# VHH binders against Putative ferric-chelate reductase fr1B (fr1B), part 22

Target 1, 128 residues: Putative ferric-chelate reductase fr1B (fr1B), of Dictyostelium discoideum (Social amoeba) (q54wu1r34to161)
Amino acid sequence: SNYNLQWIIFNETITIQVSINKKAWIGLGWHCQGCQKDGPMENADYSIATFDENGQGYVWDCYQENDPTSQPQNDTVFKGAEDNIISFSGYQTDQYSIMMFTKKLSTGDTVGDHILVNGPVDFVWAHG
Short names: E, the ipSAE of ESMFold2; O, the ipSAE of OpenDDE; V2, 0.75 times the mean of E and O plus 0.25 times the DockQ between their complexes.

## First folded at step 14 (VHH; framework vhh_8dlx_2)

Design k6 (from z8 with N60Y; at its last look DockQ between E and O 0.24; V2 from the best seeds 0.00; counts 0 for: pae O 2.6 > 2)
Fold by ESMFold2, look of step 14:
Formats: sequence, structure tokens, C-alpha cells
Structure k6 (fold): chain B 128 residues (1-128), chain A 124 residues (1-124)
Amino acid sequence: as target 1 above (128 residues)
Amino acid sequence: EVQLVESGGGVVQPGRSLRLSCAASGFTFSSSAMHWVRQAPGKGLEWIGNIYSSGSTFYYPSLKSLVTISRDDSTNTLYLQMNSLRAEDTAIYYCAKGYSGTKIDLTSGYFDYWGKGTLVTVSS
């Protein structure tokens, strides 16, 4: 839609950049392999990184995509949220917003099948 | 095969300027976003900025007044102009070809499209 998604891969890390041509809050999601096991907990599939207009970054616990009424649950500040996250950064002007983050790529997984999903019920990033 | 070759590094004195080049082949350069990244000795990777196929540029905020990224689509060459160099700018500088899309899917594998780097040493 009205955003640009770019990424680069280096030494088993991925650096992801999202930009939008307006001043806005940005969110970015990925599959949270460490958040869910086969067991009684269901529908916890994603973590979401957000970067607001004040430069504050957050990582949200899993988004439950099997429930279209669900919303991301708030988590703590980046520290201690996930061991695969290396950094968050970004900035804004009156005409655009940009967020970047770097995470370690997982080994032995499906490899990024749902890092970012575009669609009404699969949408895991947002802007305000 | 995608190939990226950086050049223009060397030893420079603080306060001087330096222009780095990145020669690209094996892909449609004019339709790709391109990035500059650096790694100082003993430190992590630092993103400098990028340039889209449209010519629009984005820079890491603290570097915005010190660097300029440009491209020449007729010669498939990416440039990084660095001004007012400081000792802390000593690093290996890499160019990279960006991926784009509406989602990231690495199920079929992935490739690192990076050059070998060019060393810039800023010393008194």
C-alpha cells in the first residue's frame, strides 16, 4: 500500500527498513519462534516491533492472527524482549517516517515464512 | 551472479573528504535500492544510508550532514561522499543491494548481496 519495505542480509542477520511518506507511527512484525510451543497456548504467532514518533521502541508479544478481533499485547521496552533482536532505530520529518531494526536469523526454522504478512487479517505492522 | 566491488578507500587525514565507489553487475541496478554500511574495528555493523531507484535518499540522522549517497544508472555505480572525516569514521565500508517486497520470505533460501568492502583509515 502506502509504505516501502526494504531489507538487507549480512552474516546471518537481517536489517529491515520500513518507510512511509508521512509523519506516522510505524510497526513491524515477525514470527516469534521463541514465544510459542506446541501445547495448550494457541494463536500466539508473532512479535511486533514498534518505533514511535518520540524515538521509543517497543516489542509486543505475539499477535494472534487466528482471531481477527485480537490486537497485539503490550510488552516491555526492548531490553529483555527477545534474544534475536540486535537494534532498533528510526526518525521522522514532517514528510516521512522511517524505522529500522536488526535481528538474528533463526536456524532450522521455516525461515521467515511469516516475518511480515500483508493483508486485513494478516497485517502485523501499523502506522498512526 | 550479483557482484559489488567497492573502491576509493585509503588513509586520509582528519577533516578531509573522500568519495567511495561501488561498481555493480549481475542485476538491474537502475531498479534496485542500494545501501552503504560500515563496520569499525571491533564494532558492529552500522547502516549509513540508502538510495532508491527514484534517487530518494535516507541517512542515519547523525551522519546526514556528513555524507551524500548518489548513483549513476548509466555506469551502474553507487557513490558515497564523506566530508569532514573524523578518526571515528575509520571502518570497512560496504555497499549492498537491497531486497524489496510486501513480505519477507526466506523459505527458498537467501543471499547476501554485499561487496568485499573498502578500508578507510582516518589518522592524524
Scores: ipSAE 0.291, ipTM 0.669, lowest interface PAE 2.4, mean pLDDT 67
Fold by OpenDDE, look of step 14:
Structure k6 (fold): chain B 128 residues (1-128), chain A 124 residues (1-124)
Amino acid sequence: as target 1 above (128 residues)
Amino acid sequence: EVQLVESGGGVVQPGRSLRLSCAASGFTFSSSAMHWVRQAPGKGLEWIGNIYSSGSTFYYPSLKSLVTISRDDSTNTLYLQMNSLRAEDTAIYYCAKGYSGTKIDLTSGYFDYWGKGTLVTVSS
């Protein structure tokens, strides 16, 4: 893989940086504990960065239902879910794309979010 | 072998500016994300911001207008420019090397390596 993941935990929030050495959109996802069996992409919380023609990025708070035919959607389309991205930045050039965002470890939302708790976390990543 | 050495700290009056430096050695600096963090007396660690290998920066929102992080890969040096300093900016300032990978352990908010820090005291 040619992506790089950085993070820092601060004040019950996590700031994550994902970079890839190409011009691409970036997706970072994670499952709830024990939910990996649902599928590699299904029932996962996602942060997805898209970039405009000027290289400026926007980070979307997304979720993919437990449906292999589904795609990640903005959390706001799900009842009881909100956009929980506290802050973000994104930048893209012809050579690389970077996504950065801050989110609470636990947002309180019961839908659309998976809590990031103490312990190992396997992230799902995507780009295109 | 890895060393991070902060410098530039001291006593300054409120409203003044200060630039800290971090000299790095023992690793490939140019390919590493570098962070600035600080710890005020009696408080926990506070993240200030970082600069990625690409040169892109990210700051803690409340500090964004007050700080600028830069790097010189030719000299393996990280910088923190601080403007309009306040008493609440009094702290030991550390530079830290960021961890990279595809898997994290949220039991720790680790950086790979830390400097010993440089003290900044903002006082009238």
Scores: ipSAE 0.107, ipTM 0.505, lowest interface PAE 2.6, mean pLDDT 88
ESMFold2 (binder alone), look of step 14: mean pLDDT 79; pTM 0.802

Design k7 (from z8 with F111K; at its last look DockQ between E and O 0.41; V2 from the best seeds 0.41)
Fold by OpenDDE, look of step 14:
Structure k7 (fold): chain B 128 residues (1-128), chain A 124 residues (1-124)
Amino acid sequence: as target 1 above (128 residues)
Amino acid sequence: EVQLVESGGGVVQPGRSLRLSCAASGFTFSSSAMHWVRQAPGKGLEWIGNIYSSGSTFYNPSLKSLVTISRDDSTNTLYLQMNSLRAEDTAIYYCAKGYSGTKIDLTSGYKDYWGKGTLVTVSS
C-alpha cells in the first residue's frame, strides 16, 4: 500500500505525519546513522500508531533491539530510555489512517532513540 | 527564499468565526503540502492540520473547535477557517511548508519554514 510521509521542523523538533489509504496500524522507524545494521527492522527507533474502534489513535515511542526474533517495544522498557514523543495525533477511518507525532531531533536518551541530524536517514515503513 | 506570511488574526469573542490566510512565495506552492500549527501562551506547539497538494485534508482530532483548511494554488494562499472559537483557541497561528519523502538529511542543518505568525485572541 502507498503511504505519504510528511515532516516539518520547528525549534529543534520534528513533526512527522504518515498517512495511508487503508485502515491499519502504522509504524515508522529509522536506524542509527552510520551504525551497523543487523537487519532491516533491528536496532531501529519506531513510532507506532494504534487506533481504537472510534478511530482515535495513540502513538507509541518504541525501539527494536538487534534481535531478529524481537519486536518493537516501548522505549520505557529499556534502561536509559524514555517516551520522547512530545505530542501526537492519530485518526483512522475506513478509508485511511493517519499518524502524527512530534519529537526532539535529539532526545539525549542513551538507548531507544536514534537522532536524525547526523546524516541521511532512510525510514522504515510498516503497517498492518 | 521561502516566505510565509500569516494574516487575519485579531481579537474575537467566543462563538465567533475567523479565517486566517497564509501567503506563500519562494517555492512551488501547488506541489507542497501545507500545515497549520499554533502555540498558545505558555504551551508547546500544537498541530492543527494540513492539506496536501491533492487537496486532501487532515486534522488534529483533539481539536475542540471546528476547523477547515483550504488552499488556492492560483494565488499561493493557504486558509484556515475556524468556527465556534473558544478562549482555548487563543494562540499564535503559523503556517508551515511540509517536506516529503522516504529519506531525510539534516546534515547541513535545517530551516524552519514558518511565517511570523498571526495572533488570535478569543475573549469576552
Scores: ipSAE 0.437, ipTM 0.721, lowest interface PAE 0.7, mean pLDDT 90
Fold by ESMFold2, look of step 14:
Structure k7 (fold): chain B 128 residues (1-128), chain A 124 residues (1-124)
Amino acid sequence: as target 1 above (128 residues)
Amino acid sequence: EVQLVESGGGVVQPGRSLRLSCAASGFTFSSSAMHWVRQAPGKGLEWIGNIYSSGSTFYNPSLKSLVTISRDDSTNTLYLQMNSLRAEDTAIYYCAKGYSGTKIDLTSGYKDYWGKGTLVTVSS
């Protein structure tokens, strides 16, 4: 339930680190500005970036977790209407999990005001 | 005014070790997370690692065996120890003041807190 959120800002980019002191799945969401324009997903509320226990990163553009038709795309980095992700990485041990990514900023972006925990392994994410 | 001044760079031979320093002023260093980042010529930024105010450290896994980050809150100084340097470690090394919190909210603006960097050149 507890997590550490750190970030740095450089030259119109933000590098975000989320860590938790256990072996867990981590996800981070933010308001998707492209999702409310001409995107193909009518019911999307936010973009989510996640890291699984195997070190593979995922980005779900315009995901709505309360919609049963909304499904994350496994094993891929989606770069559709929210094409601001520059890099994505993660690392996990038996004692902690870390997700790190860098995205381009837009004015008014917010990240990290809700954390989800799910399944037989925990996950953490936040959205704005 | 926040100031971050890196030092300790220079030309070194492959296989040598080098310790970089970052002198901090203009903010409460002991309550801030601090980061090291590098940029090789013609390459993008590479995050090296950070150290929280608690002293906990996290590292880029590809660099974990090569680097150690430490801090001295009594002198407001951040350190990067690098060992067994190779030519690909040639880069400008930056320290950065991090933000922390329960959420990220940039709607009212943001500021970059980075030093000017110190150049490390690894060549024989």
Scores: ipSAE 0.372, ipTM 0.711, lowest interface PAE 1.7, mean pLDDT 68
ESMFold2 (binder alone), look of step 14: mean pLDDT 87; pTM 0.884

## First folded at step 16 (VHH; framework vhh_8dlx_2)

Design m1 (from k3 with N32S S111K; at its last fold request DockQ between E and O 0.47; V2 from the best seeds 0.51)
Fold by ESMFold2, fold request of step 23:
Structure m1 (fold): chain B 128 residues (1-128), chain A 124 residues (1-124)
Amino acid sequence: as target 1 above (128 residues)
Amino acid sequence: EVQLVESGGGVVQPGRSLRLSCAASGFTFSSSAMHWVRQAPGKGLEWIGNIYSSGRTFYNPSLKSLVTISRDDSTNTLYLQMNSLRAEDTAIYYCAKGYSGTKIDLTSGYKDYWGKGTLVTVSS
């Protein structure tokens, strides 16, 4: 409740917006509840937005969070764990942080290709 | 029944301005967030921005200097003001009723609430 979650469904696409009224990094996790798993239990799929000093957003693949070689990508270029992410946009000011993701709805049964915000958004809470 | 009807599209010259309208009915407009989305010919969907019931707006950063979203809750009408139009702004423009909540759950199905769109053509 410390953030606003909004989405639209349009054609076979969903666009998700998360905003919070402070400077913070934002994590958006998803997995398919009750859907078929393709293998052993997977790590949770998360897309994490960080922001530079100019307020431009960058998205990180959460599977590579511990990889010291990973670098921020610009807000229109994706380095995601899911191949069905169509676009990302994020921006931050002194008053708020916002991220937007667009993905296809018809992507398979794998966790993270279905849109579900993890009930606890630990990354948002842990950093502000 | 949710109904969204866009209007105000047409052919305009580059550099001109255009105001689009979206007439809404069948839901409580004043408590709903509303969005504008566009689709250029042969391209995917591009989110333009939204406006909350409070009047707070958020914009696609690539478009923020060119567009303004407003709402009139007394007439259930959403507006998109577009300035300094360019040829790449040629698209079908749609308004959409947003969802909000603490969780996105599509396991029981979903509905898309959007209009039929209005075509904007920017050409000389």
Scores: ipSAE 0.432, ipTM 0.744, lowest interface PAE 1.6, mean pLDDT 69
Fold by OpenDDE, look of step 16:
Structure m1 (fold): chain B 128 residues (1-128), chain A 124 residues (1-124)
Amino acid sequence: as target 1 above (128 residues)
Amino acid sequence: EVQLVESGGGVVQPGRSLRLSCAASGFTFSSSAMHWVRQAPGKGLEWIGNIYSSGRTFYNPSLKSLVTISRDDSTNTLYLQMNSLRAEDTAIYYCAKGYSGTKIDLTSGYKDYWGKGTLVTVSS
C-alpha cells in the first residue's frame, strides 16, 4: 500500500500521521467502541486533510451521521461538537500528501467525536 | 520492555547547532518508525518529525530551525540534528516509538514509549 499510518500517545492525546504516496486529500476515520452495527462510513469520527494549490494543508475535525447517504461534515455543524484538533501539520511534497494531527483520546464532546480508549478500534481511511 | 533514552541536550547560544541522540532497546528498532517531539515550557507537545524504517523522513513544516532526523539501526540509535537554533527551540526533546497498523487498542491503558527527555536551552 502507498498509505502509511503512524501514531504516538502522549498525556491522554494521540498524534496521528497519515501519509500517502499521492497528491490527494486524506481522510481518517474511526467508529465508537461497540458500534460495529453502524455502516462502514456512518457514525464515524473523521480527520480530513485538504490541501491548497501550494500544498499547504488543513486538517478538519469531521463527523458523518448515521446515514449512508450522508458525508462527513465539520463537527461544528452539530450541536455539542467542536473542532477538537489540537494541532496539525498538513502538507504535500512532490510525491506525498501528509496529514498530521493531535487530538485528545477523549474530547468530551457529546457528538461528532469517538473516543479511542474504550477498546479496539479499526481505522478507516480514504483519499481523493 | 521498551526503553528510550534521550541525550545530548544542554545550553547553547542562538545560531548554534546541536545533535540529540536516542538510545532504543526492548523492541525491534530497525523495523519501527521513530518520532521526535518536544515540549516547551508551558506549551503543549509539538511534533518535530519522524523517520520510517525505510529511512524516509517527514518533518513539521512549521519548524523554523533546520532539523534532520537519522537513524543507525546497527546501534539502535535515533538522531536529531538541529541547526540555527533559536530561543523558541528551548524545550524538552523526546524520542518516541511509533505505533502502526489499522487497529488501535488502548483498553489496558496506553503506554508512552518515550524517555525522560533531554533539555535543550537556547539562550544568549
Scores: ipSAE 0.730, ipTM 0.871, lowest interface PAE 0.5, mean pLDDT 92
ESMFold2, look of step 16: ipSAE 0.386; ipTM 0.718
ESMFold2 (binder alone), look of step 16: mean pLDDT 88; pTM 0.896
ESMFold2, fold request of step 23: ipSAE 0.397, 0.416; ipTM 0.737, 0.744
ESMFold2 (binder alone), fold request of step 23: mean pLDDT 88, 88, 87; pTM 0.896, 0.893, 0.890
OpenDDE, fold request of step 23: ipSAE 0.406, 0.535, 0.626; ipTM 0.727, 0.781, 0.824

Design m2 (from m1 with T102F; at its last look DockQ between E and O 0.44; V2 from the best seeds 0.00; counts 0 for: pae E 2.1 > 2)
Fold by ESMFold2, look of step 16:
Structure m2 (fold): chain B 128 residues (1-128), chain A 124 residues (1-124)
Amino acid sequence: as target 1 above (128 residues)
Amino acid sequence: EVQLVESGGGVVQPGRSLRLSCAASGFTFSSSAMHWVRQAPGKGLEWIGNIYSSGRTFYNPSLKSLVTISRDDSTNTLYLQMNSLRAEDTAIYYCAKGYSGFKIDLTSGYKDYWGKGTLVTVSS
């Protein structure tokens, strides 16, 4: 049930890893450098990992609409996207779920305030 | 203060195996997560995998069947075992000290904890 947020920095990139000690989907938000601010929920990009029956991860770029009661929707882009995302991946075993991505570094980024598990009922946004 | 020194690189034939080492100093190695990363000529950086202080490992899915990461906390040494090497595995291999925590805050800057790398060349 525990989660772990782990990262490395090399050259001008950061590789971020979130792992959870159970089978679950994972969401992680970060501040979008250069995006307009209109409250914390609207200034974050979310990456959500889902998993098929073989444990193969699929990572989606999801935004929440400007509606405080809405949950993030897969495959929907409502606001500008950050160009510095290099790669995403995720996978799952019987004992854990993991999401990983690499992005270009910029000053002002903040990541990892919120880790999302078990679907939208427990969903929260993270922001910088 | 943090120092990481990779070794064990060299020229190796395709299909063979190779073990790389990373000697660490200037921090508490036994409580730190450690990573391996590589960069092929003219390519971007590729994350290979990591090992937590507990010994738990995670791997890049594309490399999982080819690599094994281990650590020896008594000698402050990180290892990468690579098997069935291919020409596309030619790269500079780096070890890196990981960060962990509850929040990533880059607003005040960041520190880059990685070694100088060791070159592995896979060729006939």
Scores: ipSAE 0.380, ipTM 0.721, lowest interface PAE 2.1, mean pLDDT 70
Fold by OpenDDE, look of step 16:
Structure m2 (fold): chain B 128 residues (1-128), chain A 124 residues (1-124)
Amino acid sequence: as target 1 above (128 residues)
Amino acid sequence: EVQLVESGGGVVQPGRSLRLSCAASGFTFSSSAMHWVRQAPGKGLEWIGNIYSSGRTFYNPSLKSLVTISRDDSTNTLYLQMNSLRAEDTAIYYCAKGYSGFKIDLTSGYKDYWGKGTLVTVSS
C-alpha cells in the first residue's frame, strides 16, 4: 500500500499522520465503538485533507450521516457539532501528500464526532 | 519496558542552534517511526516532525525554525537539530514512539510512549 499511518497519544488527544505516495486529497474515517453494523462510510467521523495548487493543505473535521447516498460534510453543518481539529499540518511534496492532525480522543460533541476510546477502532481511508 | 529519555535542552539565545537527543530502549528502535513534539507554556501540543524506519522524514511546515530529524539505529538515538531558534520555540520537547497501522486499540493496557521531555528556553 502507498498509505502510511502513524499515530501518537498524548494528554487525551490523538495525533494522526497519514501519508500517501501520490498527490491527492486524503480522507481518514472511523466509526464509534460498537458501531460495526453501520456501513463502511456511513455514520463515520472523518478528517479530510485538501490541498491547493501550491501544495498547502487544510484538514477538515467532517462527518457522514448514516446514509449511503450521502457524503462527508463539515461538522459545523450539523446542529451541536463543531470543528474539533486542534491543530493540523497538510502539505504536498513532489511525490507525497501528507495529512497530520490532532484531535481530542473525546471531543464532547454529541454529533459529528466519534470517540476514540474504549476499544479497537478500524480506520477507513480514501483518496482522490 | 519502553523508555524514552530526552536530553540536550537548556537556555539559548535567539538565532542559536541546539541539538536534542532521545535515548530509546525497550523496543526495536530500528523498526519504529519516531516523532518529535513540543508543548509551549499554556499552549497545546505541537507536532514537529517524524522519521520513519526507512529514514524518510516529514516536518510540520508551520515551523519557522529550521529543523532536522535524524536517527542512529546503532545507538538507539533520535535527534532533533534546531537552527535559528526563536523565542516562540520555547517549549518542552518530547520524543515519542509512533504507532503504525490502520487499527488502534485503546483498551486497558494502552501506553503512550513518551519521554519526560527536555525544556528549551530561547531568550535574550
Scores: ipSAE 0.663, ipTM 0.851, lowest interface PAE 0.6, mean pLDDT 92
ESMFold2 (binder alone), look of step 16: mean pLDDT 86; pTM 0.872

Design m3 (from m1 with Y99W; at its last read DockQ between E and O 0.47; V2 from the best seeds 0.50)
Fold by ESMFold2, look of step 16:
Structure m3 (fold): chain B 128 residues (1-128), chain A 124 residues (1-124)
Amino acid sequence: as target 1 above (128 residues)
Amino acid sequence: EVQLVESGGGVVQPGRSLRLSCAASGFTFSSSAMHWVRQAPGKGLEWIGNIYSSGRTFYNPSLKSLVTISRDDSTNTLYLQMNSLRAEDTAIYYCAKGWSGTKIDLTSGYKDYWGKGTLVTVSS
């Protein structure tokens, strides 16, 4: 609706930026190519960014739609399952929220997660 | 074909400022978001920031006080101003053409548009 989705592809990685002109949490999900697609968040691997009162971002790699996330305190950043997300950055002001993260474009050995591979994946997102 | 050529790198003393340039051709520069990325020796890629066609900028929060991104659409040139350079700013600096849309669909493959980089070495 009122979000901005930008990305760059650089040296076999993708860096994704989502911004919203309001204070809000930001979520981004994806499906693998060749997997059956039966719902936007069903059978998908999701990353959800939340922000504390100081604008510090936190990321969780959630695979269950009905048990969304554990949120660490202000000084902890959880990257989800290892090797899914190379880096994460997020910040928030009274006027906007920004989530950015980087993934490898090609890896088939990531434990327990669907990831962006050499080829397409679906992206699904939501915000509050 | 898209071409991006970085320049302005070199050896510089700590505490000094340096401006990098990126000459762009082969696409409509004035309607594209542009990014700066760097890679220090032996380290992974670090996104520095971007500038939209509107002139709006976003920065990596860890670098926001040290860098300024600007663009000149009349010369198709992207700039990175770096101030108070430190040894940890030693890296190859790349410019990259960004993408935007309502979703990301790589089903038909992808194209990455970035230059060969310019080396900045901060040393006494």
Scores: ipSAE 0.451, ipTM 0.766, lowest interface PAE 1.2, mean pLDDT 69
Fold by OpenDDE, fold request of step 17:
Structure m3 (fold): chain B 128 residues (1-128), chain A 124 residues (1-124)
Amino acid sequence: as target 1 above (128 residues)
Amino acid sequence: EVQLVESGGGVVQPGRSLRLSCAASGFTFSSSAMHWVRQAPGKGLEWIGNIYSSGRTFYNPSLKSLVTISRDDSTNTLYLQMNSLRAEDTAIYYCAKGWSGTKIDLTSGYKDYWGKGTLVTVSS
């Protein structure tokens, strides 16, 4: 792969770091673990990093509805969902982009988030 | 059993430097990315930076103090050099074992792979 994925578990939180050796936005998502998937991107929890012209990054807590015609949207557009990213770091150079965010393993957001549980977690990887 | 023991904390005046250490055991240190995090009183967890097994480092750009993370794989020790310390750097500092892969593997569960922390107090 063209990315590096790191994570730590700390006090019921997870901190995930994704770096890619190019200028790009970064998207990382996952479905309900152990649940039947409705589609490759649908009904998934996403963290998406965008970068401004100065290389400053922002990580968005997003969710994609169970609709193949939709795209991930900020959790706040969904009734009952919240931005559950506790902290983030993102920066971009001409050579690489990096996204890092922290959230609870279980945020309590039953609308826009999926719980991360024990076991392997397959994720949706996106960039551009 | 993974064990991480932070040390080097204490009370320092603003503008001073401090080097924290993290002694690691119970896992292959040389192949693991290592992180420093901190928690200030009444604040949430803040990521400071990390160092890959390759030695590549990344830092939180929001940090106001100058920090440098390094590692000694021969002694399984992680370091955090902090310069120009400020009052806002007061916190408990933790080292944490990182995981890496092509997917997130939470087989280890919700176990915390970090130490008891070391307190750094920056005060005039």
Scores: ipSAE 0.595, ipTM 0.797, lowest interface PAE 0.5, mean pLDDT 91
ESMFold2 (binder alone), look of step 16: mean pLDDT 86; pTM 0.879
OpenDDE, look of step 16: ipSAE 0.526; ipTM 0.779
ESMFold2, fold request of step 17: ipSAE 0.400, 0.444, 0.407; ipTM 0.724, 0.761, 0.732
ESMFold2 (binder alone), fold request of step 17: mean pLDDT 87, 87, 87; pTM 0.883, 0.886, 0.884
OpenDDE, fold request of step 17: ipSAE 0.545, 0.557; ipTM 0.783, 0.791
ESMFold2, last read: ipSAE 0.443, 0.372, 0.384; ipTM 0.769, 0.713, 0.727
ESMFold2 (binder alone), last read: mean pLDDT 87, 87, 87; pTM 0.885, 0.883, 0.885
OpenDDE, last read: ipSAE 0.562, 0.554, 0.525; ipTM 0.784, 0.787, 0.772

Design m4 (from m1 with S53Y; at its last look DockQ between E and O 0.01; V2 from the best seeds 0.00; counts 0 for: pae E 14.1 > 2, placed apart)
Fold by ESMFold2, look of step 16:
Structure m4 (fold): chain B 128 residues (1-128), chain A 124 residues (1-124)
Amino acid sequence: as target 1 above (128 residues)
Amino acid sequence: EVQLVESGGGVVQPGRSLRLSCAASGFTFSSSAMHWVRQAPGKGLEWIGNIYYSGRTFYNPSLKSLVTISRDDSTNTLYLQMNSLRAEDTAIYYCAKGYSGTKIDLTSGYKDYWGKGTLVTVSS
């Protein structure tokens, strides 16, 4: 699969554009302030994009605890709090998925370039 | 068989507080994340918040200062405390549990477990 991730940092914000040449959800992970950084995907903050049946994109600001009973590959994405997302847009067809959004930067934020796609639930993370 | 039963609803005056309960059975409550969701008349579902087995909570930021979610693992009971109720808080309130994980799907959540709801009416 081919994906493209690009970003611009301006005035303490980051604008991220991500696209992929298939119909998939898109996830970007961020370093979780106050979490242990030795466990990938646990206790991390995530921004996850999903698409409805009409190709309309939605962006979530989510959190996952470090919990052995957690089953991220079997979880369902839901609408959550989006206070740190300034703007977003997205569009999907049967051949591609495109998402663009702007987020406030904080001291602990990094941009993860690991995008997991092609699954019911995929996670990405940022390395500090 | 998973069962969720909400209670504590009713008619309440504006400005008052109300605590809702959700009795859970048919699963290991102490290892599960639980959610509260509401639906006002003629509106879609609105997520209120959740609580993990650790006691960690997350809230809809529009409601964060007005609600508190807690749990009692010894009685398998989930609680929602609501303060300073307003007429716009009139809704059916549901507790919910994810089908296979810690999240629920508000767009197509027919696989998730929901109670039948309890009606809260804020009026004089």
Scores: ipSAE 0.000, ipTM 0.126, lowest interface PAE 14.1, mean pLDDT 64
Fold by OpenDDE, look of step 16:
Structure m4 (fold): chain B 128 residues (1-128), chain A 124 residues (1-124)
Amino acid sequence: as target 1 above (128 residues)
Amino acid sequence: EVQLVESGGGVVQPGRSLRLSCAASGFTFSSSAMHWVRQAPGKGLEWIGNIYYSGRTFYNPSLKSLVTISRDDSTNTLYLQMNSLRAEDTAIYYCAKGYSGTKIDLTSGYKDYWGKGTLVTVSS
């Protein structure tokens, strides 16, 4: 893949930029620490960028239940979860799709979010 | 040790322009992506844009027409040119060294490679 991942951390938040040399929606997911036994897509926190016909993007705060037949859904679908995207930018050029979002490392939500802790994070990548 | 020092902030009137600088040291600047972010009083962090080592830039679409990011690798300096400033641009502006790759390792990522920021106040 031709993903480029950038991140910065500031004041208990993380800002992540994903760029791909392709016009496509972008999905970035991660599991909780110690949840490596879960399926690659299951029980994962997702940030998903979709783009309209004008190349303007929206970044969704999503979660996929521990069900291989499920798909990521907006966090707000789940009790105890909120949209925790603090800020975002999303846009497309002729060549690139860009997703940028800021989120707390720990949102406090009881479902729908996985804490980003110190150490390696295994991301799940998806795109259209 | 990574060190970033922002400068160039101050009080400006609406409609004016301002160029911020970020002096970098302690890492290979020329091979690093650099970011500008800001934080307005009582508000969360807002990403402004970044510039890759190649010179490629990305901007927050809401700010794209107002800002230009550039770099001088010979002096390890990052710049943020802001035009047509408005009151809502009042904030502390920070430069940050970007981490890059295809995966995140927050072991090192938790380090705050930020400067102390420079305050920009847009007021009549």
Scores: ipSAE 0.497, ipTM 0.778, lowest interface PAE 0.8, mean pLDDT 90
ESMFold2 (binder alone), look of step 16: mean pLDDT 86; pTM 0.882

